# Miniprotein binders against a7ua95r516to809: the designs that were tried, part 53

Target 1, 294 residues: a7ua95r516to809
Amino acid sequence: ASLSLLSISDLVPDLQFIFFWMSNAIEILYFIQQKSPAYMQTIELMDDKAGSKESLLSATISANEEAMTILEEVIMYTFQQCVYYITKTLYVVLPGLLDCNPFGTEPSSEQCRRAAGVCVCAVCVMPEAVRRVVSVFQTTSDLLQQYQVHSEIQSQMFAYLFFFTNVSLFNQLIDKGPARGWFQRSRVLQIQASVKILLDWAKGAGHNHLAQKFFAKFCSTVTILASPPQQLSQMSWKALCAEHPSLKPVQLHRILTQYQLMAELGPLPIWQPSSEDEAYIYRTVDLLESFENH

## First folded at step 17 (miniprotein)

Design ah3
Fold by OpenDDE base, fold request of step 18:
Structure ah3 (fold): chain B 294 residues (1-294), chain A 83 residues (1-83)
Amino acid sequence: as target 1 above (294 residues)
Amino acid sequence: DPKEKVEELLREAERLLEEARKALEEGDFERAILEALRAIIEISRAMLKAQRHGTDPEVREKLLEILQKAAEILLRAEEELKK
């Protein structure tokens, strides 16, 4: 119940605090790593007045090691907290991406509604469900940039968020798709258009490679389901495996089986798994993606 | 009490920060670095504990301020040692 009210905007103050600590901890850690040898050498070159030098050096070594250790803990903790908060927000808004009609007229974003005119910016022309997802990613991007978080950490953050999004969308589509009518061609085309908007955003934000990599499984699923029956029925199991290497045999088999049912196609011998894959198509444990594999 | 422990860590971080500041003002840059590192350790402990148990805006502001000031002393002391 309480999760449905959680917006990314409500988390911004908490995220700002976390991003501040993450950014500064990275900078201080880097500083210590780079400068430690130099100031240790300076202490070593000091005049030894009554053993004060050795005591100072030992204390500084100990403090340096402890500072590095705790800063690494801070960085790890703050990263995990960011991911936790952002993924909780994504969890709430992602189902809307599968249910939305991107070809409908939906109202402009609240930020652009204050302008006296119809804003035709990319965000305002997005369906509300897509805009909510994009807003989470955009807010994350803006905060990472605002606090000048190291580029590697930004990449890791978006990699995880895209991974999470792909797993969530894929699992929902595979598990609930048949019952929700998401395997119907018209609905699939809507989903495909919505995902394209998200991918276009990711491209514009400089995360094109990460988005393509981590959305591959969901995109492959949507591509297969969006394919005309006349085209897909001409593709062999081996050809589909080769074209969609991100899909496990059990996943591809499930998609094709549900596609057959939806399209009222009889059994297609051409989609029969290879003898090598035959044992794997029954591994239902591998059907849904795990969140633990990242 | 987790809150009391956060307050204790904040007080210790403030004490260490003041020692670092004094050392910097006295031109004891090696001591300033040591005490700034100690302040960073304690303020980081305070932050981690505060986040796990919840914190108020005043504690958050102190956490930010002390970290920044400790980092500034660390930077200034290192710059002076290069001269």
Scores: ipSAE 0.828, ipTM 0.959, lowest interface PAE 0.5, mean pLDDT 90
Fold by OpenDDE base, fold request of step 18:
Order: structure tokens, then C-alpha cells, then sequence
Structure ah3 (fold): chain B 294 residues (1-294), chain A 83 residues (1-83)
């Protein structure tokens, strides 16, 4: 199937299988860890039938150790597979967040129209591009809850998904934004509104801290670009660095340079990097975020 | 062939599951635990191998069923040993 046609709904059967194995492997592993001392002791207390006890004990110890090892492998593998499938779907839908107009009368999706009642749920009133992204996260949340996956694993999953989303959106905005007009204030305000909907969803889902942490760089970029020229031109380099600590000097410098070009501003001495940062603004290798840093 | 090896692992897991069930029915709870653990090992190996090489829906269903049944035997046997 073309990557462009892949929806999260198409992956649900595969994800259900993986989440089933993940959840059950965790539960069985926990059971073995908690109960192994007790049943080993029971075997040790059995009457010795001519060496059968020692053989049974040895075999049970070996099977217990091997079971724990293979279950850990299953948990790691299933986690990786979940991340792979979900991020593949996110990769397809995330660009739509940068191109969507949340203030436009986009016709409500035909699917919500077929239910005779105007569904006024928060998801149904979302722009289609935002709804597609939220649907991936919501489906992931629903599956994690359905299979009662441990809260720590859920947190790790969402941490990675938010990290991936931030890196993807940030890199696309920095790399393609100027050419696509995404640095124009009107477009930035649309992006800001779309991201706010996603952040509001994350807050409602109980992931507010993770969302704030992992979206910080993208949010900082959007906040700077959304700022009126009259306001932003009064902020020094040092003030901007202090307000947006998630941005590297090279990233902030790139954003300000592109903002200056877009707003047709002359050179602003107040945005000149400090002597300490001057060496870092030329580190173009640090401009884009890496997916490997997680 | 990876498919043949998955089928072999499934057959072994089914055999071990039957041994575990039999031991549970006979009241040999220590043996039931051992054989259930062995079944969990083999079915987990089958799952990992099947997913790496692709699997059909029938194999997926068997993987789920055998895992659940082995876990149930393990739980029941442990509960009986506490009595």
C-alpha cells in the first residue's frame, strides 16, 4: 500500500496483536518475578523421590530464567514495533498540520455528516488535518488503555511520540517553511492554533508535562514567528535566548534571520548574537534536530 | 524455512501446553508450572520469529490462544500450591 494511504485505522489489527503480546508478556514476567521464590521453595520442600526433586528443581530454575529472558525480549520487541507503526502513520499526517487553515470553513468531514446529528465533540469540530493527527494519538491512547498497559510504558510511548512529532514538525518548518510561506505571520497563526489543539488534547489525556517538555522547541519557534514585528524587534538576543532556552543559538539565529527577511526588516543590532554565542551560530550541523537523540 | 520453523515451534508449544494441562488435571502442580513455563518460552520464540518474517492471521490467532492458555495454567497451578 502507498505510504500516503496508510491510516491509523488500517494498523489497528496489527497494533492490537502487538499490544496484546506486550501487556501479557509484562503481566507474565511480573508474575514469574513475584511468584518464583514461593514455588521454588515448594519444590524444595517436596519429598525426595530418588533424585526426581533435584531434577525438577533444576529444570524449573532453568525454565524460569529462560522465560524471564524471552519475555523481556518480547516486551522490547513489541514496544519497538508499536513505535514503528505509529510513527510511520504520524510521518504521513504531520505535514498537514503545517498546511491546514484551522480558521477556514473547511467542510466538516462527510463521515460526521452521515450521522444525522451534528457531532459537536471536540474532535469533530477540529480541522481535518488536526483531527488526523489527534486520531493517531487518541487511537494509541485507547489501545494502551484497552490492553491495560502499565502506566510507565504508556509514558515512555508518549514521550517518544511527542519527541518524534516535535523533531518532524520543527525540521520541516525550519527547512521548508521559508519556501512554503509558513514563516508568514498569517500562516504561523494558523500553525499556532493547530498546535494548541494538539497540546489541549495532550493535556486532556493526562500528558501535559510530556507535551510541554518535548514540544518546547517547536512551540518556541512558532511563538517567535507569531510575534508582531513591533514586539519582537524590541527583544535582544540575550532576552530571546533566555525566553527560549530550548533553541540552540544556530536555530534561534536562523529563525530571526528568516523572520527579518519575511518582515522586510533591516539589520537589527539588538538581535546580534553575543560574543559567547557567535561561534555557535555557524554550527549548521546543529540546525536540524536528530531522531537518534532519544 | 522461517515458516516451517514457526510451525515447529507452535507444535512444540502445543505439546508442552498439553503436558501442562495434564499435570494440572492430575494435581501435579509443580510439573504444571514447569510445562507451562516451557510452553510460554516456545510460544514467545514462535511469536518473535513469526513477526520478523511475516505471519498470517491463523498463526496470529494460535499465538494468542496458546499464550493465554499457558498463562491460565500457570496461574491456576500457583493458586493450588498456596492451599
Amino acid sequence: as target 1 above (294 residues)
Amino acid sequence: DPKEKVEELLREAERLLEEARKALEEGDFERAILEALRAIIEISRAMLKAQRHGTDPEVREKLLEILQKAAEILLRAEEELKK
Scores: ipSAE 0.830, ipTM 0.960, lowest interface PAE 0.5, mean pLDDT 90
Fold by ESMFold2, fold request of step 18:
Structure ah3 (fold): chain B 294 residues (1-294), chain A 83 residues (1-83)
Amino acid sequence: as target 1 above (294 residues)
Amino acid sequence: DPKEKVEELLREAERLLEEARKALEEGDFERAILEALRAIIEISRAMLKAQRHGTDPEVREKLLEILQKAAEILLRAEEELKK
């Protein structure tokens, strides 16, 4: 019925169980991998006794292999379950980032006015839409740390969550942006400020490298759209490609087309694609990003 | 029936856990390792099955309890074999 039924807080008990199993399965698998050579050698030396109805060595070899296999399945399954539940909540809350105004929360307060050397929005309350996304990331981080999940698994989890966030925001902007007015410069500046709050969270949480990598496409898009027309119109296609390598030619072309339309710079394209890229600027199949990667 | 299958897997995991515990008490550390590994296998199967079909809180607690106890026996038996 309501969007509150899809909040991350409703999923915490299930996530706690899943993370607990994941953490224990990882530790048991590691133990078996590290200790099995030694205890198998010892069992082999002790298993020379005649009269046993069952070969302990043979049975233990089989059980050892089965245990490692099923524990790997548990780890994979629990990781996938975590990703599924968390991205389900992200999918619901992410579009609100494109509609919110982080500048509308008392940037003129005495605290904001007296802050030297910081942007005004850094000392104001964050919009509820941004808070909801940060809450999903923070809850995930807290649970991973609470259950002592291996740091490499934590990194893989956030790599996917940032990837998912970038794809979702980019696709929504490209697909719905014209109808929603999201390409207007004032709106783009609001979006840029909201995304900066997410990037600051990621940096403070120790995931700056992952956020820089996986938010690059959306951040490049917003950076281009936020540029003043005189500055952007003086940049060549080649310069834009070099500055924004995360954008495919069709994506850059669509962004610049929307920019030119909203800035009312006339009907003739200002930016001429290179001859190589010109073959690709109308490849609609490459416009939106896939939620699958390699 | 999924609930019946989960209950069956839990019963087998509990039986294997008890066999592992008895082997450890008797100083049969080789068999304790084997039975603990088997308990881990069965409880892992039970968890995967239970999670697919919904899990009662009581089943969740049992799944965790058996996993941790089997892992403890595995660790203890390995330590004793090293001696």
Scores: ipSAE 0.769, ipTM 0.949, lowest interface PAE 0.5, mean pLDDT 84
Fold by ESMFold2, look of step 17:
Structure ah3 (fold): chain B 294 residues (1-294), chain A 83 residues (1-83)
Amino acid sequence: as target 1 above (294 residues)
Amino acid sequence: DPKEKVEELLREAERLLEEARKALEEGDFERAILEALRAIIEISRAMLKAQRHGTDPEVREKLLEILQKAAEILLRAEEELKK
């Protein structure tokens, strides 16, 4: 893929071609699977006046099997291409979500401003960084529906896109958060509001359960970091593990360490890992998530 | 020679599509099914080859056209066989 073509609008012609092929391959494969017993039986029962029935039947069996095989390959390849191009776009736009402020300091459109006298429109209030991410999801959804891609394939696509989004946001927050000031509580509240906009989009698009499933790790992280000190300080390590099962011990420990530092709760550790978890809180290989665990 | 291979696959797919169309018009619905399946196989190979090596917009339009027409013949021939 070319880095010079990272915007979703630049990819639309390629995605249109790929979705068209994927949709048609699915429909043709389904047709063959459903209809071939009947039309092959008709050929088998055909009068053999020309002496060609056996060769026609044999050729049709062979062509049928070969068509199903190649169409399955087309479907797999086109799905992988869609995921590849769309996630390349997401990778570029996702970091901005961690830097933005959704609480009304960014410009709104003049058309939305005039209509309401004050900007109440979600699209007009939405920060540019969040708008870029939503645009990728919305464009993907529009194309999938425009080309009537099978609903099961649409769900698989968004499952992977949400998985990718969660891994990308979580890894960047954990890895770059200290240097970028993203663990400041006021910044975490801004991040939480921005993620809420993404979750609301997913709910409105019919993907709520996929988003809930695949954003769990990032959302748990933000929920902990956004918690009031009085509430969080009363919770034990065991209770936090139970409330946030998506977080590995090393991940939870890192989050709580950053929380204690930013909330200025003193140097004495508040949350004591169990002896079993103590063996795992230093496993840095487990700190960041892999994009290959979907 | 990837472009030459794609052009070869396109020519074969077009030949098979024309044989399928002719069979459909002649009422040879069994042969129309066979030739449409063969056209679908060849045009799918052309698409996979073209996409691996980059695809001109004009080639993309031809790939779409042939697939749609072959699928239409397949559906129409099966429908006629049920009569």
Scores: ipSAE 0.783, ipTM 0.949, lowest interface PAE 0.4, mean pLDDT 84
Fold by OpenDDE base, look of step 17:
Structure ah3 (fold): chain B 294 residues (1-294), chain A 83 residues (1-83)
Amino acid sequence: as target 1 above (294 residues)
Amino acid sequence: DPKEKVEELLREAERLLEEARKALEEGDFERAILEALRAIIEISRAMLKAQRHGTDPEVREKLLEILQKAAEILLRAEEELKK
């Protein structure tokens, strides 16, 4: 199937299976870790029926160790598979977020209209492109809760998904933004509004801290680009670095250069990098974010 | 064949699960724990193998069922050992 046709809904049955295994493997592993000393002691205290005790103890120790090892492998594997499937669906829907006009009267989702009439829930009033992204995260959240996956694993999952989303959106904006007109103020304001909807969802879902942390780079970029020329032209390089610490010097320099071109400001001496940063603004290898560093 | 190996692992897991169940019914809780752990090992191996090579819905259902039953036996046996 072409990646373009893959919806999160199509993956739900596979994800359900994976989440079931992940949750149960974690619970069983925890159970073994917590209870193994007690049942081993029970075996040790058994009456020795003709050497059967030592054999049973040895076998139980071996089985316990092997069970913990294989369950850890299952947990790692299932986590990786969840991330793999979910990020594939995100990859398909994320580009739509950058092209979205949230100020337009987009028709509410046909699905909510069909099920309950005019649904006025926060998701139903979202622009379709934003709703598609939120739907991936919401489905993930619902599945994690449905299968009672340990909270730490839930946090790690969302951390990675937000990381992936930030990297994807940031890289697309930096790389394709100038050519697609995403650096135009009107488009930037649309992007800013769309991202705000996503962040508001994340806040409502209890992931505010993670969202703020992992979207910082994309949000900083959008904030700079959304700034009025009169305001941004008064900010020094040092001030912008301090206000947007998530941006590398090369990234900030690129953003400001493209902003300057778009806004027809001419060269602004106040945006000149410091002598300390001057060597770093030419590190084009650091311009785009890597997916590997998480 | 990966499919044949998954089927072999499933059969072994089912065998071990049955041994665990018998031990539990007999009040041999220590053996029930051992056999339940062994069932969990084999069913986990089956799962990992099946997922890497494609999983039939029937195989998927068996994987879930055996894991759940083995975990239940493990839990019950441990609870009985504390009494």
Scores: ipSAE 0.827, ipTM 0.958, lowest interface PAE 0.5, mean pLDDT 91

Design ah3
Fold by ESMFold2, fold request of step 18:
Structure ah3 (fold): chain B 294 residues (1-294), chain A 83 residues (1-83)
Amino acid sequence: as target 1 above (294 residues)
Amino acid sequence: DPKEKVEELLREAERLLEEARKALEEGDFERAILEALRAIIEISRAMLKAQRHGTDPEVREKLLEILQKAAEILLRAEEELKK
């Protein structure tokens, strides 16, 4: 009901405060780490000459250690708070990537394909839902740069945001895809186009390696689902596992099952799991991904 | 009361900041370093407590102001001590 409340732009004041604190804490911690050996030695030498500053040196040693400890806590807390606020926004907008359809429930590319029988016509229209996700990533990037957050921290943040995005999209597709019609060919092709926009953003932002690593499961899923039936039906279970190592056997099995249903294919002997994998394809506890990093 | 605790931490951080500022002006750079570190510790505690319980915009501005001023005194005192 209050989608504007969940917009990333509505969270900017909180994010500005958190990013500013994080950036300052990092700089102060770095300063203390780099400079404290020298100023502690100088204070110690002044004690020798003055003969009365022993308590000051001892107090400064204690304060220095406590300051570094509390600043590390601030950095960890502010990082966690940033990801909390940003992922709340992502959680709300990500399902729309799977469900947005500028041409009703059956995109025009499906009608073009059915009419021609052979050709694939794709209409690359940028859905509002994709724009909202890109906006979250871009706004996050802009804020990190505005507050001059260390580049390694920026990479860690986007690693988690991409991980969160991958888990959210994969779980939504697997869990709700049958009821929502997301396994239909025309829908899969639109989802594939939407994912390409996200990957292109990540590449342009300098995070291509992170996106390749953390989107692998969802990208593999969409790649399989988008494959033409004649080509996919010629690939063995073992070949599919080798091409898509990010997918667990239970996940690959579920994806192929949905593919068979929507492409109106009967069971294919070539897709029978290896004897090693057969024990794992029924482990439904492993079907959905955890939002916790392993 | 969490809000009362945040106000206590803020007042202590302000006191430490003022002591650091005085020490810097008096040329007591080693004490300025100590008191600036203590101000940073207390204001960091105030921020962590305030953030966990919700924070007024005025408190947010004060938290940031004290942190930056204490950090500035720390940097200036260290630079002067090297001379």
Scores: ipSAE 0.782, ipTM 0.951, lowest interface PAE 0.4, mean pLDDT 83

